# Ledger of designs, part 29: VH-VL binders against Urease accessory protein UreE (ureE)

Target 1, 153 residues: Urease accessory protein UreE (ureE), of Acetivibrio thermocellus (a3dgf7)
Amino acid sequence: MIVERVLYNIKDIDLEKLEVDFVDIEWYEVQKKILRKLSSNGIEVGIRNSNGEALKEGDVLWQEGNKVLVVRIPYCDCIVLKPQNMYEMGKTCYEMGNRHAPLFIDGDELMTPYDEPLMQALIKCGLSPYKKSCKLTTPLGGNLHGYSHSHSH
Short names: E, the ipSAE of ESMFold2; O, the ipSAE of OpenDDE; V2, 0.75 times the mean of E and O plus 0.25 times the DockQ between their complexes.

## First folded at step 18 (VH-VL; framework fv_narsoplimab)

Design a6x (from z2 with heavy chain S105P, light chain Q49R; at its last look DockQ between E and O 0.03; V2 from the best seeds 0.00; counts 0 for: pae O 14.0 > 2, placed apart)
Fold by OpenDDE, look of step 18:
Structure a6x (fold): chain C 153 residues (1-153), chain A 123 residues (1-123), chain B 106 residues (1-106)
Amino acid sequence: as target 1 above (153 residues)
Amino acid sequence: QVTLKESGPVLVKPTETLTLTCTVSGFSLRNAYMGVSWIRQPPGKALEWLAHIYYNDEKYYRTSLKSRLTISKDTSKNQVVLTMTNMDPVDTATYYCARIYTDYPEYAYFDSWGQGTLVTVSS
Amino acid sequence: QPVLTQPPSLSVSPGQTASITCSGEKLGDKYAYWYQQKPGQSPVLVMYRDYKRPSGIPERFSGSNSGNTATLTISGTQAMDEADYYCQAWDSSTWVFGGGTKLTVL
């Protein structure tokens, strides 16, 4: 199966009426031009993203009747920060940015993929990060994906 | 700062087993998305990937050498160990350990390298 | 076994542009990575994910990848850029390196 465009995004749809097959797309894959994935049902899926837009959680890539292929961003280990005020929010963003950490937001929580050195650095900066499993679905900072926490020596 | 350092014998006799140790610092071998690979380079020749171990103990081996290679790690010591059996003069090379920062192989790259250790196989 | 093909050598004059190619089957569908290795030193990552530069890598380094060929381009080549360059990609459950290109700055 080759998919070349996103049909629509599943929002507030009763999934009980659909036969949903998922394709897991990592947070760092969402902007990839070409992806070859295996769906949850074992179907080989080629994704050609010529539009240049990042794939999103819930994007429907294929539909036939009530059968749909949906993008799923899998859970991963994250560093999570919950700023208590605007100062902490700003500081968190500043510290994350200076370290080129990809930043995501969910409600009042800021998230980034887990990195132990980063974790320690944030703590040293007086922040209170914690580790949990999360989905990195909403980038903060203009759909910047694929950044690494590691840098040159 | 991330550092990797190879250690082990610099001289091995043919048919003997090579055991190399990579000691890492600046990150934990338990760290999500992290892994360590062994890569070798014969004198004047190209780089050759040998084996990899991820933080979750998933392992990958070069197919042509799989029967001779074993990779393992001791997280408490921050060490990754490579064993290679039945060494031959053709296995003479500088052996590097290097870090991978992505737990999906197709997107993995080696962002940090050790200084390498030259292993000579000779009678 | 998958193979990445590089020209064995390339010579450029200072200030000129050097283009080092890496060819492999459907390489454009994958990420290409590049490493610089100077004599007696360990490889250094100079390009990841086709076109992204690690911190500390000069802007004169750029990368592209399409079709079956990835290219590392060095504009305004300097004497310090003289080194061996290796491309790398994932293929058939193996990390594959190219044969390397010796870049000489004349």
Scores: ipSAE 0.000, ipTM 0.564, lowest interface PAE 14.0, mean pLDDT 90
Fold by ESMFold2, look of step 18:
Structure a6x (fold): chain C 153 residues (1-153), chain A 123 residues (1-123), chain B 106 residues (1-106)
Amino acid sequence: as target 1 above (153 residues)
Amino acid sequence: QVTLKESGPVLVKPTETLTLTCTVSGFSLRNAYMGVSWIRQPPGKALEWLAHIYYNDEKYYRTSLKSRLTISKDTSKNQVVLTMTNMDPVDTATYYCARIYTDYPEYAYFDSWGQGTLVTVSS
Amino acid sequence: QPVLTQPPSLSVSPGQTASITCSGEKLGDKYAYWYQQKPGQSPVLVMYRDYKRPSGIPERFSGSNSGNTATLTISGTQAMDEADYYCQAWDSSTWVFGGGTKLTVL
């Protein structure tokens, strides 16, 4: 099927009785204009993101009766850090910003995709990062394409 | 609004096969966010996970019991069935079905539980 | 077989804080979940994804998970909180429950 717009998000509805199928969209793909995917039930899905808005976790791309196709952002390995004070918050954002690392937030935790050089840098700064599988859905910054190819190791 | 109800025999003999049915309501078995699990609890003992089934018929079994367990579903009847072969008195327990909520198979938890049914295996 | 270790019992007075621990190798790298089971009743989810509270669970319930230990904390403990508490996590292809902690409110 071909999908050109988001219809609504599951956060705004009662999904309990819907028949739900997923299409997996990686966190780094949410702003791509064209995507070709296979749904979890094996349906071929073409996504043409004509308005340029980022796809979000839970976005409904297609509906027929009570059947819906929903965006799922898969879990991935992440660096996670719970800043204990403003100094740690500032230091963490500074180190991540210098490396153009994409930054996400959930509660009081900062998250970024796992990167061994960044992990080592944060440890060397005396911070307490740890590795965890996370769903990267809430960016702290607006641009998810900030990850530089020269800083990817 | 979400409910799960276990049904099946309350007494079985050693070596017999146990068949338990979980009847669900208030949610769809065709919903990719959801699945159904079986968990048991021997009297006075801890919870023990047995098996899961998801909307797309993906199934998981506790490794130590895999050869004895079969899980299946009938979405048109809102039912999930667990079969356990070669019952032994050590299998005497309350058997629960529970709804799995998940947005990815490896990150699931049990957000709604049935009332449970006690299955006694005669000694 | 993976195992999650909980203390078998814990006693507190009404109004005190109860801290129930769940220990497992690298448990902080996973999500921890907590269930409450009152005598003669089925389990009820009281904490998910380490620290998130389901709707209807009082604010006095909180959770954490780091390193090898997850903790369920009940502040201002009430008599109605007397129950068995189980932690749960996913490990490889299996879901593991802890052995349970019987919380007694004197």
Scores: ipSAE 0.494, ipTM 0.790, lowest interface PAE 2.0, mean pLDDT 88
ESMFold2 (binder alone), look of step 18: mean pLDDT 90; pTM 0.907

## First folded at step 19 (VH-VL; framework fv_narsoplimab)

Design d1x (from z2 with heavy chain N56Y; at its last look DockQ between E and O 0.02; V2 from the best seeds 0.00; counts 0 for: pae O 7.3 > 2, placed apart)
Fold by OpenDDE, look of step 19:
Structure d1x (fold): chain C 153 residues (1-153), chain A 123 residues (1-123), chain B 106 residues (1-106)
Amino acid sequence: as target 1 above (153 residues)
Amino acid sequence: QVTLKESGPVLVKPTETLTLTCTVSGFSLRNAYMGVSWIRQPPGKALEWLAHIYYYDEKYYRTSLKSRLTISKDTSKNQVVLTMTNMDPVDTATYYCARIYTDYSEYAYFDSWGQGTLVTVSS
Amino acid sequence: QPVLTQPPSLSVSPGQTASITCSGEKLGDKYAYWYQQKPGQSPVLVMYQDYKRPSGIPERFSGSNSGNTATLTISGTQAMDEADYYCQAWDSSTWVFGGGTKLTVL
């Protein structure tokens, strides 16, 4: 099976009417040009990202009748911060951004893939990060999109 | 302002070991998505990638030169070091260090380059 | 040992369109990157992820990648565009550069 476009996002529809097969896409794979994956049901899937947009949790890549193939972003170990006020939020974003760490958000929590040196650095900055298994589904900012870069020599 | 600067000997004798240092500024070697590569270019020839080190200290080498190359970094000094053993006149080239941008998807590009340093191997 | 092949040289008149090709096995399935290098200078990234321009790169630069060939296109070529151009890709834990194309603006 080869898929080249996202049909729609499953979060926008009633799931009770669908037979769902999942394809796991890692948070860092969502913008890959070409992916070769196995679905949960063992179907080989080739994914071509032709538009350069990141795949999202719940994206439907294929549909036949009530059967759908849906993108699922699996859990991974993350550094999580829960800012208690606007100052902490700003500081967290600043520190994470300054380190070019991919930043994700879920409710009141900010997340990034786990990295021990980064963990320690954030602690040293006076923040209170903790380790947790999370889905990195909602990027905050343009960390996944490098539309422009400054180049200095 | 991102800067990279190569330093080391400009003249090396055959069979000797070349040690080059890349000093970076404007970013940390611990920054996510960041790495540093060494690329060389013989006079009038094409660019040739040599070695890479990721911010999490994973290293990659050109296969044909792997036995001769060692890349390392000192994050506290913002330095990346390349060592190349058994130098030969054919290794005469301008050596560049460059910053790599990656998103963990294994694709990467060099968005910032040093000015390069010409290393001549001659007896 | 992946190989990227470029024409060694290309000549265009000012105002004409220059197309620099980079060929490699299944290159269209990978991201291609392009660098401009002027004499005595370091390479400068001019295209990333096949078609994306870094800040400061003129809009006359565009890129495409399909099949086995990536192409850097310079429309309305100017004298200042005269340089060596290198394509680059990642494959099998190796960063590979093409042989380079010398673009001459006549």
Scores: ipSAE 0.014, ipTM 0.594, lowest interface PAE 7.3, mean pLDDT 89
Fold by ESMFold2, look of step 19:
Structure d1x (fold): chain C 153 residues (1-153), chain A 123 residues (1-123), chain B 106 residues (1-106)
Amino acid sequence: as target 1 above (153 residues)
Amino acid sequence: QVTLKESGPVLVKPTETLTLTCTVSGFSLRNAYMGVSWIRQPPGKALEWLAHIYYYDEKYYRTSLKSRLTISKDTSKNQVVLTMTNMDPVDTATYYCARIYTDYSEYAYFDSWGQGTLVTVSS
Amino acid sequence: QPVLTQPPSLSVSPGQTASITCSGEKLGDKYAYWYQQKPGQSPVLVMYQDYKRPSGIPERFSGSNSGNTATLTISGTQAMDEADYYCQAWDSSTWVFGGGTKLTVL
């Protein structure tokens, strides 16, 4: 099937009586314009995301009656850190930013995809990172991609 | 609302096979976020997970009991069935079925529980 | 097999804070879950994914998970909080429960 827009998100509805199938979208694919996927139930799915709005965990891409196709962002291995104060928050963001690490947040946890050199660098900075399987859904700042520039000539 | 109800025999003899049925209501067994689990609790003891089943027919069993357990579902009847072979008096427990909520089979939790059914295995 | 270790009992006075621990090797790199079971009743989920409260669970319940230890904290403890509390986590191919903590509110 071909899907061109997000219909709604499952967080906004009672999903209990729906028949749900997943399509897996990696955290690094959520803004891609064109995706060709196979649903977990084996249905071929073409996604045309022309406006570049990030797909979100729980987005419903297709519905017929009570049957829905839902975006799932898979878990991956992550570096995680719980900053204990403003200094640790700032230092962590600074070190990850200098290395261009993609940065995510959930509760008190800062997260980035696992990278052994970065793990060791954070340890050497005196921070206390740890490894955890996480779902990377909320970029730090949350709305960075809602802003766009055009360069007029 | 979401309900789960256990049914099956309350008294079994040693070596017999136990069959328990969980009848679910208020949610679809064709929902990839949801599954059904069996957990037991011997009198005065802790909870012990036994088995799960999900929409995609993924099945998981407690390793120490795997040879004795079979889990299955009939989506059209809203039922999940657990079979446990070679019952022994140590298997006397309250048996619960519970709804699993998860988007990834390894990170499941039990957000709705049945009332439980006491199964006694005579000595 | 990793086990989840809980203190078997804990007593607090009404209004005080109860902190129930759950210890397991590298538990902080997994999600922890908590269940409340009152006498003669089935368990009820009170905390999921370390610190998230299901709807209907009071704000006085909170959770954390770091290192080898997850903690369920009940502030302003009330008599109705008297129950057994079980932690749960995934470990390899099984869902593991702790041995339970009997919370007594005197």
Scores: ipSAE 0.625, ipTM 0.801, lowest interface PAE 1.0, mean pLDDT 87
ESMFold2 (binder alone), look of step 19: mean pLDDT 88; pTM 0.906

Design d2x (from z2 with light chain S92R; at its last look DockQ between E and O 0.02; V2 from the best seeds 0.00; counts 0 for: pae O 8.0 > 2, placed apart)
Fold by ESMFold2, look of step 19:
Structure d2x (fold): chain C 153 residues (1-153), chain A 123 residues (1-123), chain B 106 residues (1-106)
Amino acid sequence: as target 1 above (153 residues)
Amino acid sequence: QVTLKESGPVLVKPTETLTLTCTVSGFSLRNAYMGVSWIRQPPGKALEWLAHIYYNDEKYYRTSLKSRLTISKDTSKNQVVLTMTNMDPVDTATYYCARIYTDYSEYAYFDSWGQGTLVTVSS
Amino acid sequence: QPVLTQPPSLSVSPGQTASITCSGEKLGDKYAYWYQQKPGQSPVLVMYQDYKRPSGIPERFSGSNSGNTATLTISGTQAMDEADYYCQAWDRSTWVFGGGTKLTVL
């Protein structure tokens, strides 16, 4: 199928009785203009995101009756920091910004895709980073377009 | 509104096959956020996970019991069935079915539970 | 093999803070989940993904997970919080429960 716009987001509805299928969109793909994917039920999905708005976790791309196709942003390996004060927050953001690392936030945690050199640099700065599998959904700051990665292992 | 109900209670003899049916309502078995799990609890003991089934028929079994377990679903009847072969008195427990809520199978958790059904294995 | 270890019991006075621990190898690299079970009842989810409360769970319940230990914390503990508490995490191909902690409020 071909989908060209976000219809709505599941956060705004009761999804209990819907028939839901997922399409996985990597965090670095959310603003890509053209995507070709396979849904969790094996349906071929072409996504034409011509306006360039970032796709979000829970976005509904297609609906027929009670059947919906929903965006899921997969988990990936991340560097995570819990800044304990404003100094640590500022230092973390400064170090990440200098390296053009994409930065995300969830609660009191700052997150970025895992990178071993960056991990070691943060440790040397006296911060306490750790590794965790996270869903990168809420950017802190700028445009993610320039951070396209495959994240293949 | 979401409900899960286990069949039973049931008495089985050693070596017999146990079949339990979980009837669900208030949610769709075709919903990718959701699945159904079986968990048991021997009297006075801890919870033990047995099996999961997801909307797309993806199935997971506790490794130590995999040869004895089969999980299946009938979406048209809103039912999930667990079969356990070669029952033994140590398998006496309350068996629960529970709804899985998850955005990935590895990060599943059990957000709604049935009342449980007593399965007794006697000589 | 993979085991989630909980203290078998914990006793607190009303109004005190109860901290129930769940220990496992590199548990902080995983998500922890918590269930409350009162006598004769089915378990109820009280915490998911380390620190998130399901709707209907009082804000006096909180959670954390780092290193090898996840902790469920109940501040201002009330008599109605008496129950068995189980932690749960994913480990390889198994959803593992802890052995349970009986919380007594006296």
Scores: ipSAE 0.631, ipTM 0.824, lowest interface PAE 1.1, mean pLDDT 88
Fold by OpenDDE, look of step 19:
Structure d2x (fold): chain C 153 residues (1-153), chain A 123 residues (1-123), chain B 106 residues (1-106)
Amino acid sequence: as target 1 above (153 residues)
Amino acid sequence: QVTLKESGPVLVKPTETLTLTCTVSGFSLRNAYMGVSWIRQPPGKALEWLAHIYYNDEKYYRTSLKSRLTISKDTSKNQVVLTMTNMDPVDTATYYCARIYTDYSEYAYFDSWGQGTLVTVSS
Amino acid sequence: QPVLTQPPSLSVSPGQTASITCSGEKLGDKYAYWYQQKPGQSPVLVMYQDYKRPSGIPERFSGSNSGNTATLTISGTQAMDEADYYCQAWDRSTWVFGGGTKLTVL
């Protein structure tokens, strides 16, 4: 099976009538141009990102009747921080950035893939991180979005 | 405003070592999504990628020139340095440093360029 | 080493469409990037990820990439578009440029 576009996002529809097969896309794979994956049901899926947009949780890549193939971003161990104010938010972003950590957001929580040294470093900075299994679906920094580039020569 | 500026000697003798410095502004070399590459262009010739340094200090070189190239950075000074040993007249070129936008898919492109510096290798 | 092949030169009349090709093995499976370089100037990114235009790049610039060929298309070519154009790709931790195409607007 080869899929080249996202049909729609499953979050926008009633799922009661759908038979869902999932394809797991890692958080760092969502913007790859070419992917070869196995669905949960063992179907080989070739994914070509033709629109250049990052795949999202719930994206439907294929549909035949009531059967749909849906993107699922799997859970992974994450460092999670919950800033209590704007200062903590800024500090968290600053510290995470300085340590080259990819940053994601979910509500009031900031997340990054778990790394023990990073965890300890953040603690040393006076932050209060904790470990949690999370989906890294919403990146901060915009690297998974289209950019408007300004050029200086 | 993002700026890159190359600095170094404009004249090098054969067999000598070229050292070029790229001073960046408007962004941090610690930015996880940024890297810096050196690209050169002989007069009237095509662009040629030379070396790249990632935010995490991973380095990559053009295979044919790997033995002659060293790239490094000083994040505190916002500088990236390229050294090229055993220079030859064929190495005469405009040398550019450029910022690379790199995502986690490892696809990367040069969105900002320095003005370039012409390096002439001559006895 | 990976090689990207471009026609060395292309001539078009004002208002015509210019198509600059960049060929490489399985290039369609990779993102292609394009740079414009005018005499005495640094390269300027004009297309990234096959078809995306940076801010400031006119809409007459478009890109595609499939099979073994990426194409930069300039519709309604203007005199100001006369320049060298380079395609670029990334492969196995190596950045590769094409040989460049000199676009002449007659």
Scores: ipSAE 0.017, ipTM 0.596, lowest interface PAE 8.0, mean pLDDT 89
ESMFold2 (binder alone), look of step 19: mean pLDDT 88; pTM 0.895

Design d3x (from z2 with heavy chain N56Y R62S, light chain S92R; at its last look DockQ between E and O 0.20; V2 from the best seeds 0.00; counts 0 for: pae O 10.7 > 2, unsure alone 73.7 < 75, placed apart)
Fold by ESMFold2, look of step 19:
Structure d3x (fold): chain C 153 residues (1-153), chain A 123 residues (1-123), chain B 106 residues (1-106)
Amino acid sequence: as target 1 above (153 residues)
Amino acid sequence: QVTLKESGPVLVKPTETLTLTCTVSGFSLRNAYMGVSWIRQPPGKALEWLAHIYYYDEKYYSTSLKSRLTISKDTSKNQVVLTMTNMDPVDTATYYCARIYTDYSEYAYFDSWGQGTLVTVSS
Amino acid sequence: QPVLTQPPSLSVSPGQTASITCSGEKLGDKYAYWYQQKPGQSPVLVMYQDYKRPSGIPERFSGSNSGNTATLTISGTQAMDEADYYCQAWDRSTWVFGGGTKLTVL
């Protein structure tokens, strides 16, 4: 199937009685204009995101009756920091930004995709990072387009 | 209104096979966010997870009991079935079915529980 | 299977803070979940994904998880909070409950 628009998000509805299938969209793919995916049930899905708006966790891309296809942003291994004060917040953002790491936030936790060199560098800076499986959904001041693989090797 | 209802209560003899049915209402077994799990609790003891099943027919079993357990579903009947072979008096417990809610199987939790059913294994 | 260790009992006076711990190797790398079970009743979920509170659970319930320890904290405890509390974690195709903590409010 081909989908060109987000219909709505499941946060805005009662999802209990829906028949739900997932299409996995990686956190670094949410603004890509064209995606070819396989749903978890094995349905081929072409996504044409021409408006450039980021796909979000829970976005419904297709519906027929009570059957829906829903965007799921998979969990991934992350580096997580819980700054204890404004100095730690600033230091963390500075060190991650200095390394061009994409930044995400959930509550009082800052997170970035796991990278062993980054983990070691943050420890060396006297910060207290830890590894956790997280869903990266809310960027902090970062443009995810700049994480395009066309700009890195 | 999410509900789960276990079959029973039941009395089984040692070595017999237990079959329990969980009938669900208020949510779809064809919903990828949801699954059904079985948990038991011997009288006065802690909860012990047994098995669960998701919409995509992903099945997980307690490692200590895996050889004795089978979980299946009948979506058209809104039912999930647990089978446990070679029952022994130590398996006497309240058996619960519970809805698991998650968008990924590894981060499941039990957000709605049935009332439980007593399974007694006679001597 | 990972072992989740809870103290078997905890007593607090009404209005005091109860802190129920759940210890397991690298538990902070996982999500912790908490269930309340009153005598003769089915368990109910009171905390999910470390610190998130289900609808209908009072704000005096809070949670944390770091290192090897998850903690369920009940501030301003009330007689109705007297129950058994179980932690739970999922780790790589296995689900584990703690042994339970009997909270008594005297």
Scores: ipSAE 0.583, ipTM 0.792, lowest interface PAE 1.1, mean pLDDT 87
Fold by OpenDDE, look of step 19:
Structure d3x (fold): chain C 153 residues (1-153), chain A 123 residues (1-123), chain B 106 residues (1-106)
Amino acid sequence: as target 1 above (153 residues)
Amino acid sequence: QVTLKESGPVLVKPTETLTLTCTVSGFSLRNAYMGVSWIRQPPGKALEWLAHIYYYDEKYYSTSLKSRLTISKDTSKNQVVLTMTNMDPVDTATYYCARIYTDYSEYAYFDSWGQGTLVTVSS
Amino acid sequence: QPVLTQPPSLSVSPGQTASITCSGEKLGDKYAYWYQQKPGQSPVLVMYQDYKRPSGIPERFSGSNSGNTATLTISGTQAMDEADYYCQAWDRSTWVFGGGTKLTVL
């Protein structure tokens, strides 16, 4: 199977029932021009991204009837920070940038792939990072916007 | 306003099958990232997750009760149904349905709960 | 199958700080969620993703999670905070609840 475009994002529409097959795309693969992946159901998928737009969580790459192939960004170990003020936000971004660490955002949390030396460096800088298993879906400074989970309680 | 409401028998005999229905409002089961779980709580005891159904119709069950549980949904009726076979007095509990704002990446907490329905298993 | 352990009960005087712990293997690597349940009522989400408060939850509620332990902290505990509290996590397509902690405000 070769896919060359994103049909739509599953978030954009209401779908009654789907037979979903996932293709796991790592956070660092979302902008690759060519990918060869194996879906969860064992289907070989070639992805050609000719438009240069990064793949996003929930992107539907293929559909036939109720069957869909959906992009899934896997969890990975991350460093997570929650800046308490603008100073901490700036400091976090500065420290991360100086170390060329990719930065992601989810709500009020900043995230980057786990790296022990980076973890220690941030702590040394007086920040309070946490280790979590997280999805890195929204790069800070990129053109992509992450999915917000707004809940009505 | 999001609401969930459990309905079904309040009394079941041992060995019989329990069928519970969760009717939801304020959101659609066809909406992406919507899922519904069933959770039970025996009197004076802890919460126990039973089953979950995602908006794309994948289903998951507790390991210990998997053989006895079936979860399904009717999106046209905004209903989620749980069946539990071979009921025993030990299954006496308040049964809740709860909404989870979950994507297929398993974002996993229950933000809305029904009032629960007490099901008593007795001969 | 993962197990979350909570103290069965905790007592605190009004105005004091209550700390309810939830322990599990590598729980700090996961998100913890907390629910409050008062007698005869359904559980209410009071904390999600370790430290985030849903709308309507007082600021005196806070959460943390590191190592093997998540903690729900109630500062300036009030009589209305007396309830059962359950921690919850997700692991391998399984939702797991702690055993619950009965918080008594003396």
Scores: ipSAE 0.009, ipTM 0.571, lowest interface PAE 10.7, mean pLDDT 88
ESMFold2 (binder alone), look of step 19: mean pLDDT 86; pTM 0.877

